VHH binders against Formin-like protein 12 (FH12). Designs and how they scored, part 2

Target 1, 299 residues: Formin-like protein 12 (FH12), of Arabidopsis thaliana (Mouse-ear cress) (q9c7s1)
Amino acid sequence: MASNCEKMLSKIKIPLPDMLNAVLDLDSSAVIIDQIKNLIKICWSKEEMDRLRNSAGGDKEVLGKCEEIFGELMMVPRIEPKLRVFAFKVEYPSRVSDLKMWMHTIIAATKEITGSVKLFRIMQTSLTMQVLRGSNVECGLDSLVKLCDNVYLMHDFCKLLDFGNDLVHLEAASRIELETITNKMQELFDIEEEVNDEFLASENDGANFVGYRNVVHDFLCTIDGDKQLLNILYAEVGGLVNSYIAEYPSGVRFKEATNILTRFVETFYKSREEIERQAEAEKEILEKRKMNIKQNGNL

## First folded at step 4 (VHH)

Design s50 (from s47 with A33Y N59Y; framework vhh_7d4b_2)
Fold by ESMFold2-Fast, scan of step 4:
Structure s50 (fold): chain B 299 residues (1-299), chain A 127 residues (1-127)
Amino acid sequence: as target 1 above (299 residues)
Amino acid sequence: QVQLVESGGGVVQPGRSLRLSCAASGFTFSSYYMGWYRQAPGKQRELVASISGSGGSTYYADSVKGRFTISRDNSKNTMYLQMNSLKPEDTAVYYCARDLSPEEYWQLLESGTFDYWGQGTQVTVSS
């Protein structure tokens, strides 16, 4: 579309031929991703540009520049797939970093939950208190749910045990959906397939594209290495999640369990704050009584 | 050293009243939450009512709200449960309980053998 050409023209910091050379070199440091995305949109707009050429209402100077850009782009075989490969390479490090961060967060949170002596004590104390008080509680996690649903039980519990939260990754983990990780892994594999398809198709592009094929191949090797590491992390996540489910009652999903624990931590500290507020209010009343006696006395 | 002795149970007709007493010794009575639990044949023990150390806060099970009143006399180390408008469903053994200190909870978890229940007092509401 003409607006995509206008965006390109307004953001041109290097000439188009230099941009195309950077794309063919897969040099992600040389061009701005927004420029590449605009070039991809220009490729999709061939029909729109043909319509604008034949219309009476087009801006002739802007259209002239868009035609020049389109002409240069179409000199490159399969320019659209090549631009997509470049865009993928620019965004690739962030995609991999996000997946690693999410999986490491799940791993850390799971190890914290299963290894926390403080959390074990909390759950056992909660369970023991409620069983002794005649409650039909099945497990430690179930007891935490019931504490959160009963203000009186939670207030009593807060008086029995102090809890310094050592579950530093819990909140972050509770925001991560395992299906999101699976979907993002699949997206990465789909993108690898698209890059490989372009690599194979480019074998007949001629001598000027031998360098391009070499850098695309290098990129594919990088993807393969990262894929191996990500699969190892993904397997570890699955193993830890399954171990977690086995340790805690059957039927409690990892997401559900982390949500229960997150809610417990939040509710516990809110209850502690309320107890402290009530204690401070009682102190204030007592001080006012003492002051009233002092002011009204014969002293 | 902790001792809890329940009394006041008996056999009554529906709509009648009973007052249960729990005499406590061996600990600082006014520092602890106290509660009444009951257990009907073939059922698990359930909390009926509880009262804070000062008597300023109380809890009641939904099944007894408006009918039962828990109270305590810290000068006599005694807790009471006034049971009005008794129903056949209230038939159970009633137990006096003291809440555990943090140290006693840890002792229970380590040993697995700490009982803080009294012997109980039978309440039977015959239709």
Scores: ipSAE 0.000, ipTM 0.209, lowest interface PAE 14.4, mean pLDDT 77

Design s51 (from s47 with S50Y N59Y; framework vhh_7d4b_2)
Fold by ESMFold2-Fast, scan of step 4:
Structure s51 (fold): chain B 299 residues (1-299), chain A 127 residues (1-127)
Amino acid sequence: as target 1 above (299 residues)
Amino acid sequence: QVQLVESGGGVVQPGRSLRLSCAASGFTFSSYAMGWYRQAPGKQRELVAYISGSGGSTYYADSVKGRFTISRDNSKNTMYLQMNSLKPEDTAVYYCARDLSPEEYWQLLESGTFDYWGQGTQVTVSS
């Protein structure tokens, strides 16, 4: 137990009063998240500190330091909620940035897919080819799966169509789970609620916390503004994804569709490269034969 | 049960204006952001305009920015799309949609259903 308290103390790199001032100012530049998480753990360890004080085997110096830190923390009303608000503030820019990047990637990829005349022609040609061969296919995506599973069919298909890769965001989008975006959006709403609860509760903290309340209110305004922007992006993602899925048989999920397309693009260009290499090799052989015929005719 | 009813579509000449309306029922209108989507023949359904629950924030697709204006009247549970300087490229069926909660969005993606859309209203821009 003393060992755990000592480990927590060793991870606090700045003086506690300076750290508390940073927390009350919501100054995320002054401390790192791990230090704040360690302070939260110390708040949870009050029962353990009480047991150590009553123990004959406790390290008196370490115990004294732990009690001093806990005493300092408990001078601040609702210190644990305040530490959690500060932790949210520290992690907030990364959380918002990730959501924006993921949603912009899905938007870009979906627009590329739906706007690609070349991809439309590929799916139609693949579907026609499979149907003519008596293959059991229900849609263009199903036909692309079967095409990818057959090297000979893919080589024949590559001879029919020229496809320049305009789907530059497809691979990045295929790595994004829509459920993760939904969960992270919900986490943002939960964070806003917790920050608002602390803001309302802080009205009873007294005159010394007016500055703190102002900074928390500024943070809430920032969250509200970002939430409005994120909801706009989220609605666009939802609309584009739903419109895309609507063109396929019931049960096709966005992730499944993007994975099929990603595999197709990769397999198509690999097959085209192989065909081009074979064509160049054949050209060299023909040129050598033509030179030999001309040399032999002269000799 | 969520119901959305579009109106105001029609046939109009290029450069003219139309105003679409969406009457909503079955949910707390002011608590949900809403949008206008459109689908032209042979194209995917695309988001045209979006408005927050309070009406304080709006978004427009690049193709309609400066020409279309989205608005809402929360007292009448109605959303509008004012379409100015209409082009032949604006010809499409226009759909009213309610924004989804995170849970509803996940359920919709899993099921692939469109139970949250209106019937649509046809807008044709031709000479």
Scores: ipSAE 0.000, ipTM 0.288, lowest interface PAE 11.7, mean pLDDT 77

Design s52 (from s47 with S50A N59Y; framework vhh_7d4b_2)
Fold by ESMFold2-Fast, scan of step 4:
Structure s52 (fold): chain B 299 residues (1-299), chain A 127 residues (1-127)
Amino acid sequence: as target 1 above (299 residues)
Amino acid sequence: QVQLVESGGGVVQPGRSLRLSCAASGFTFSSYAMGWYRQAPGKQRELVAAISGSGGSTYYADSVKGRFTISRDNSKNTMYLQMNSLKPEDTAVYYCARDLSPEEYWQLLESGTFDYWGQGTQVTVSS
């Protein structure tokens, strides 16, 4: 439809020749990713353009602009693969940054959990209280969530520990899916393969594309180096996650373990607030009783 | 087949420097990224620094950034860690590690275990 073509045109913010030069130079500073994605969609819209050309009711002016853009794009050999490589280059830094952030967050959170003296003391106190009550004692952090449901048991914890300050990365880590990291690592490998395919195919594009081939090769070298470093970081995540979940009953996954601890932290602080409110209310009642006794005693 | 041998550890006073070396054999050294891990008593193993196969890209943990420098000599199949301004908290066993092959990467995803490091070299920073 003309509406779709008009929408695509409105998203192209720089002159097409400048955009094509940026694509061939892999200059990610010159173009916004949405503009490149829209050019890729235009390449896929040849059949729509053919249909609109044969329509008496179509917007002939908008169709003319779309055909002009399409014609300029098709002057570049293998323009769609080249646009895809450019899109990868534009998105590449954020893909790598996100993977590093997610993996560092998990590493930090896991180390914070295992290194928290305050959390260890809460666990120890919790188990001691359960034993004194004659309750069935369960090991591990999953037991703490059950104990948090008992407001009276929580009263003693409030005097000892502010352990939440140790668990800075826990909330962020609890929102990270390990499967997402795995999938994004696989996407990076798929991207490298696709860029390499275009690099090889570009050998047949002619002498005018030697410069393009050189910048694509530079990009491949960058991807390979980063991929190798991300693999090392990913192995570290795997080792730490497995060590951490070993503290839980068999079958508990990392997401479940971090959610259990996150719920414990939230429940602990809510119970703490409620206990403090109850203690204040009880103090007021006691003070009123003491005043009444004093008044009656003065008789 | 893969062999990694660490050396250069020792006992030093705070503020001093040490250079660790890792001699590698049994694989095409320049084709693999390499890293330095450390493990202090009672703590989890920590990635300290990593370097790509070509040496063109490096990574450092925040705790060591600006103090440690990773490098490699592909002609000698050796990786180095230059450790400056050493602190007591740097006390640990330091391990050399190799990046994963595609097959080993899939094994890691399935098993969750990373076993590709050397025997380690002790670094102790104390008075």
Scores: ipSAE 0.000, ipTM 0.281, lowest interface PAE 16.2, mean pLDDT 73

Design s53 (from s47 with A33H N59D; framework vhh_7d4b_2)
Fold by ESMFold2-Fast, scan of step 4:
Structure s53 (fold): chain B 299 residues (1-299), chain A 127 residues (1-127)
Amino acid sequence: as target 1 above (299 residues)
Amino acid sequence: QVQLVESGGGVVQPGRSLRLSCAASGFTFSSYHMGWYRQAPGKQRELVASISGSGGSTDYADSVKGRFTISRDNSKNTMYLQMNSLKPEDTAVYYCARDLSPEEYWQLLESGTFDYWGQGTQVTVSS
């Protein structure tokens, strides 16, 4: 009951009037996101708020700090949508920054793959070596999978080629799911729709909300501008992924390709280290044998 | 149709020399990187030497550096491997192969094989 609301309210660190002023000003610097989420949870307790309001007419002793806070919240038209808009603005810069970073990483990795003369030689040598050995290899990527699955084949391959890693964005790109980018783009556009709906609904809130409507409109203009830039990046990601690895549906194929290439790079360097370690071990054995022969001859 | 035909193999004593030839047809020879591979008894096939389309760039396996020389005559559509100071370890079937053009390399990431191989020529170094 009321005790649950009191527990939620104890987590609010700033005075409620200051909180509401920050919400109406869309001042994301004044409030921590957890405080906004707590206020939204309070708004979702409509039945409890209705009971407290109904009790105000009969038994005022039941109404504590919770009723005062609920009363202040309910004085603001569509307080729940306004809190959601404020939460969106608090989280907005991070959402846009992440999308830009992920898409730029994929673009950079794709251009590195297509521009790498070293990788082209690796793929050709791998495919050629395996075909000569009677292996049924379907494509260059398939040949790299088979190298990774066979330690002896990889060791033989490492003896043929030195590979300096020019694919500096590949590992970062392999951690990014294209579906996540698509979902986060859709989420951002859904947020724009919710903000616009609240902007339109706020037209009838009265003169005291003119300032609020102006800051919401400014936020919508920011979202629209970012949306244009993000759509350009998203189209470039789609174009690059589809154009360069277009034998299959682009999203699934790109993730498969980056995973295979990442595994190949990791396995190649691990195998190179093992070969170098074995060479050093053999050298040490030979030196010890030479030493033993000299010591025996001196005795 | 692309065809590669190797010749020049044989049985030789250690320290002697052999010259292998690869006659190519069915493609613009000077436009393609070419290479020599070998498969020794009980071992997997390995790249021995490679040469660019113009002949201006060459590469060799560490085991043959200083002993083997790859070359090509684009007017005759023929690639050569001059093998000097032959060792028993050089005993293998030698294959020539056509590489792909730079424009074809991207296709290897996705599908198929466009490499072309010869039938091979046996080299035996025995005392």
Scores: ipSAE 0.000, ipTM 0.158, lowest interface PAE 13.9, mean pLDDT 76

Design s54 (from s47 with A33E S50V; framework vhh_7d4b_2)
Fold by ESMFold2-Fast, scan of step 4:
Structure s54 (fold): chain B 299 residues (1-299), chain A 127 residues (1-127)
Amino acid sequence: as target 1 above (299 residues)
Amino acid sequence: QVQLVESGGGVVQPGRSLRLSCAASGFTFSSYEMGWYRQAPGKQRELVAVISGSGGSTNYADSVKGRFTISRDNSKNTMYLQMNSLKPEDTAVYYCARDLSPEEYWQLLESGTFDYWGQGTQVTVSS
């Protein structure tokens, strides 16, 4: 409690009544989220406040300020749910933006993987080369793992086939956990339910809260629309992952496949750069030899 | 158990219309968002339209906006998809689905079992 009051007091840019007015206006541009989170914690700390009041030789000034803050908060009906709704609105754009980014990245990467004629050629060439060398390989992805484990094999492979990388979203996708997207989607649904509960309960707050109800309702309409669009995007993610499973039934999970492919792309380009550097060095030696022959011919 | 039965598919020429129906049982129909999905051979399954439990809110995939209309009759536990100005690209098996939580949706995809989505109804747009 005291720590929550101290945090609010040390970081206060705007007086508490002005913060509460911003909360009731759902004005997410007006206040720092940390201050709102500290106010929520104060609401949870009634027993702590009672214990601090009864302590001998405690910090009386801090306790006095905490009691003043609590008193102002309690003048607003159901202030804790209102603060939570405000906190959600402040964090809402980032939550939606992150989900859209993660899902678009997976969609792009999956389409790149399943639609890449270049990747198909890579896997086919890799598999064929290794089978011809007497290697026991189980599938295209397995052949790529073996290429990454053998520098000489990879160098030979790079000489057989050039790969213009069209898997531009692959690395970003390999860092995204599908379960995290699922959990964050469910979190948005739970938060929408909480906002709706507060909207319904606020009907009993009286005439002074008509404006508050209107802005909460507008926010719910925004959430409902965004949720429907996110569900369409999430369904596309699921459909693409299902298509991957159907097209690549090697027993390799989508996450594992993205890891294998990311490692392959990195290793392939590292090997190709080395081959190109060696070729350029040989060209320079040849050009120096030509110059030396011309110079010696003049003597 | 949730049961969804699709009907109304068929073979039509480009520019024509079809109306799909989805009969639902085994749950409180009006409490759930419903949607239409489709899958063409060799293509990903895609969501084409969604409708809220009350029917007051709808959303559509960009490929079908202005051509398809989703609706529902909660008294009959039935959802509809009115498909106008049909194109060859609309050829697919159409599935109706109750709004699954993201967890439920992911579980179905991971299991590879989609019996829960019904058998679907074939729509073919050709001559």
Scores: ipSAE 0.000, ipTM 0.247, lowest interface PAE 15.0, mean pLDDT 76

Design s57 (from s47 with S57Y; framework vhh_7d4b_2)
Fold by ESMFold2-Fast, scan of step 4:
Structure s57 (fold): chain B 299 residues (1-299), chain A 127 residues (1-127)
Amino acid sequence: as target 1 above (299 residues)
Amino acid sequence: QVQLVESGGGVVQPGRSLRLSCAASGFTFSSYAMGWYRQAPGKQRELVASISGSGGYTNYADSVKGRFTISRDNSKNTMYLQMNSLKPEDTAVYYCARDLSPEEYWQLLESGTFDYWGQGTQVTVSS
């Protein structure tokens, strides 16, 4: 407890009463979130505080200040749940924004992959060529992995097709963990339940907390609306990912597929850039040869 | 028009076996990978097993690995699922599906409806 209290005391920039007023108003613009998280830790550390008080080695001056702060916090009914609700409110816009971005990115990337006629042609050509060569390849995606390991084949394919512009969201999608989306959606549901529990419990807080209950209720209405939209996006992502795995039975997970495709696109464009550089170098050599021949002819 | 017709489902006791069949028409069967999917009430549809167009490569869900065997006969345009050591948790409607073309998958994403699934065949494992 002393350690958590010490951290809070060293970082106090706004008076505790002003922080508590911001918490009860759910004013997420007024307070630094780290200070609120430190207050939550102080609430959780009562047992640790009691242990340190009974220890001869404890800093009695610091512990005394921690007890003073704890006493002020306990004047607010269920202060720890109220601090958690406030912390959630502060972090809420970022959580919703991140979820929307990740899910839209996966949807866009999946549609780009399935809509790319050029990518389909490359996969079919790659698979057919490697099978005809006696290579043991499982699917189109496996063939792309092996194509990346063969610079000569890759150079030939680079001359046939340009499809990178079709896969704008692919790299971003390859960095997204689907499990993270699932976990963050579940976290949002759990937090909504905590906020609702605090709202219901606040009926017993008295007349001084009517304003607090009103702002918590408004926040729950906001969460409900956003949750409905997020559930629609999450269902779309789940449907697309499961359909991709089901409809393209390659034995490759969606995350692995996007990684393979990202590496293929990167390798494809590096090879194309090298081919263009070599073509320019050859032109310079030819011009120098023409100049040399012309000079020798004038002897 | 792509048409997939599943058959072979039924009611069996735990530990017994069933063989599902999928008769395909309306496309060049040997050019497409195929798969078996299942859906239990209140659950999402899941991949059970898949097989490449040539039949040379197969893939299985962990829950059925070692118990189920997928195969195909390209001369008959038919795919099979041999299900051994059946468990109550294998109870589901089983669907046949093929690997989609980019145009067909795009249509599914755009409209939310695409008739690549048959009507399915019910498998019930019960005593």
Scores: ipSAE 0.000, ipTM 0.099, lowest interface PAE 18.1, mean pLDDT 74

Design s58 (from s47 with S50Y S57D; framework vhh_7d4b_2)
Fold by ESMFold2-Fast, scan of step 4:
Structure s58 (fold): chain B 299 residues (1-299), chain A 127 residues (1-127)
Amino acid sequence: as target 1 above (299 residues)
Amino acid sequence: QVQLVESGGGVVQPGRSLRLSCAASGFTFSSYAMGWYRQAPGKQRELVAYISGSGGDTNYADSVKGRFTISRDNSKNTMYLQMNSLKPEDTAVYYCARDLSPEEYWQLLESGTFDYWGQGTQVTVSS
């Protein structure tokens, strides 16, 4: 029963002139992104409005409000592209921050994995131990999976070496999808293109839009600077992931490797705590035996 | 220099017995646990039997429990595997090996590669 137009209107809670002033100033602090997205949907609802007007059963009060809002929006030249640019600016700082965080996390984790002498020794020791015990393991990472699946094998392994955890970014990296980073970088390039197109087209808007054009230009300068830095980080991520693939040619994907290593680290320390508790219990038993011998006066 | 030499393999009928020997040199034999491993064509190498340095503790793969007996003579630096009630599925090349110490594991890792296994001894159970 409710039209899409009616649902769009119910989401608009601030005066339209205030929203339009914020859009033309690119003032991302003044409005909530959902309100801008609602205005964009209203711009795309002309066909629905036309259908409701021509239908004998349409809600005339809601339709009247929708047409009034649409009319006010259409007074601004190319309002839909301007709303899109504003939406990009509102979401921009978070988008850049997330990309930087994800890429720095992948860089740190990959350097920890490929540069860790401790991890290399762990994988080689695990692989050697299991091969000598008759296992046909495919690689170091495969051997770590088998350690995690067998408590007795892990216990024996913990006796061969000790491991201080230097893989501090591993768990965070295991939650990041490399494809997501690639897709979000491509989205940023597409956004820059759309903002540039709007900047060029804004010359045709007239003298009253000089201020708007200046703030769009400032935004483009910000995007260009950030894009250069993000491209450097993205190239480093690609280079390090390729270095990882070269090191582990068995086809274990980076995401799978981070999951295996995270589980290994957790299981290793749990097993080591159990060994330490057993060693402590043995000391207590020996001490009690010594005490009993002394109490009995040596038979 | 560690050397391990297997002998005693051969071709036998199902239900027969064989005794394998492993002559060891180049290390303090009584200080190391030892084991028998086997590898059948197209299958991974598996541990068959294990014996502690003193000979006081032994362990066996489930597939050979009750049929195989591992033993050692520390005075002769020799380990044995007595194989009774042999089955066609026991057909494999049999290898002897000693467990590595933690220090030996680290030395091996620094070198990256080692040849730990002898030529082995072939056991074929067929009719």
Scores: ipSAE 0.000, ipTM 0.183, lowest interface PAE 17.1, mean pLDDT 76

Design s63 (from s47 with G35A N59Y; framework vhh_7d4b_2)
Fold by ESMFold2-Fast, scan of step 4:
Structure s63 (fold): chain B 299 residues (1-299), chain A 127 residues (1-127)
Amino acid sequence: as target 1 above (299 residues)
Amino acid sequence: QVQLVESGGGVVQPGRSLRLSCAASGFTFSSYAMAWYRQAPGKQRELVASISGSGGSTYYADSVKGRFTISRDNSKNTMYLQMNSLKPEDTAVYYCARDLSPEEYWQLLESGTFDYWGQGTQVTVSS
């Protein structure tokens, strides 16, 4: 019945007038996003307050405080859009940073995969060997799937190559959905549209809002610059991914390829560690036997 | 020096039979699994059948199961493919191949010599 208003009353950390000043200054340094989001929800709670006022079971002190908060909010023209713009600015640096990180990770991983002579040779060796042994594998990636399920065969492969750090971005890339990047890019464009709409509407707010309009304009300029750079990165991601996938006749998807390669790399290193551990144990046994010979020989 | 020589191909009508042979030399034949591959015009090379060194285990592609039988005679260093109920879709060049260890395959790639199968033998099924 009153969940939005009750949530706000329980989570007020900064006085409402101070927060409204921060909103109008677009000062993201002094507020928490959850408090802003709760205020946005309260802007839509008029019907709830009207129902609670008419309710026999309502706490009149709580209702009075909710009405006071609502009244203060409604003194600011288009307060809900202004709170949304402020929420966008608070979350904006993280959104841009995440998109850049995801796209750079995909670019780096794809270049590592396509540039790895060691990986190419492992896939060719795996494919040829498994086909010769009667396995119904279609391509190098399929052969790596089968290789991961065969401990003995994997041990043989661990003796041929050491990847070192050749595929350092692969695991991170395997956790990224390309569709998520596309969706988050679209969200950024939608945010720009909403901020621009509020900027244009603010022209009708009067003289007291000239400062507000100036800081919103500065934010729009920042978004436009970032959008141009992100579009360049997004085009590079698309080009590299499409080029890489085109090398597989079976129509393998990028996510499938990166998951297979990630599992292979993880299994390879785990098997390598086991082999090295066994070699250390053999060396220790040999050294112990040599010590016994020296003690018995009294050399 | 590993050598594999295929024979027994020819032109036959649908429903007839052919027996392919692969004569091997230059390695301990009984220690290696052997396989038959085929390549039809415009298609990738595909595995048809394989047989373990002892002959105790065999594999067949779904397209040939029940029609083809792989066998080997380790005393003669020879592998066979008995092809029954031949179809036009079986038309291809047939190659025999020896199983390679990963180390042998790696060495082959490093040396630049990557021909572990011979000239093949042509099988044409025409109607």
Scores: ipSAE 0.000, ipTM 0.207, lowest interface PAE 13.4, mean pLDDT 78

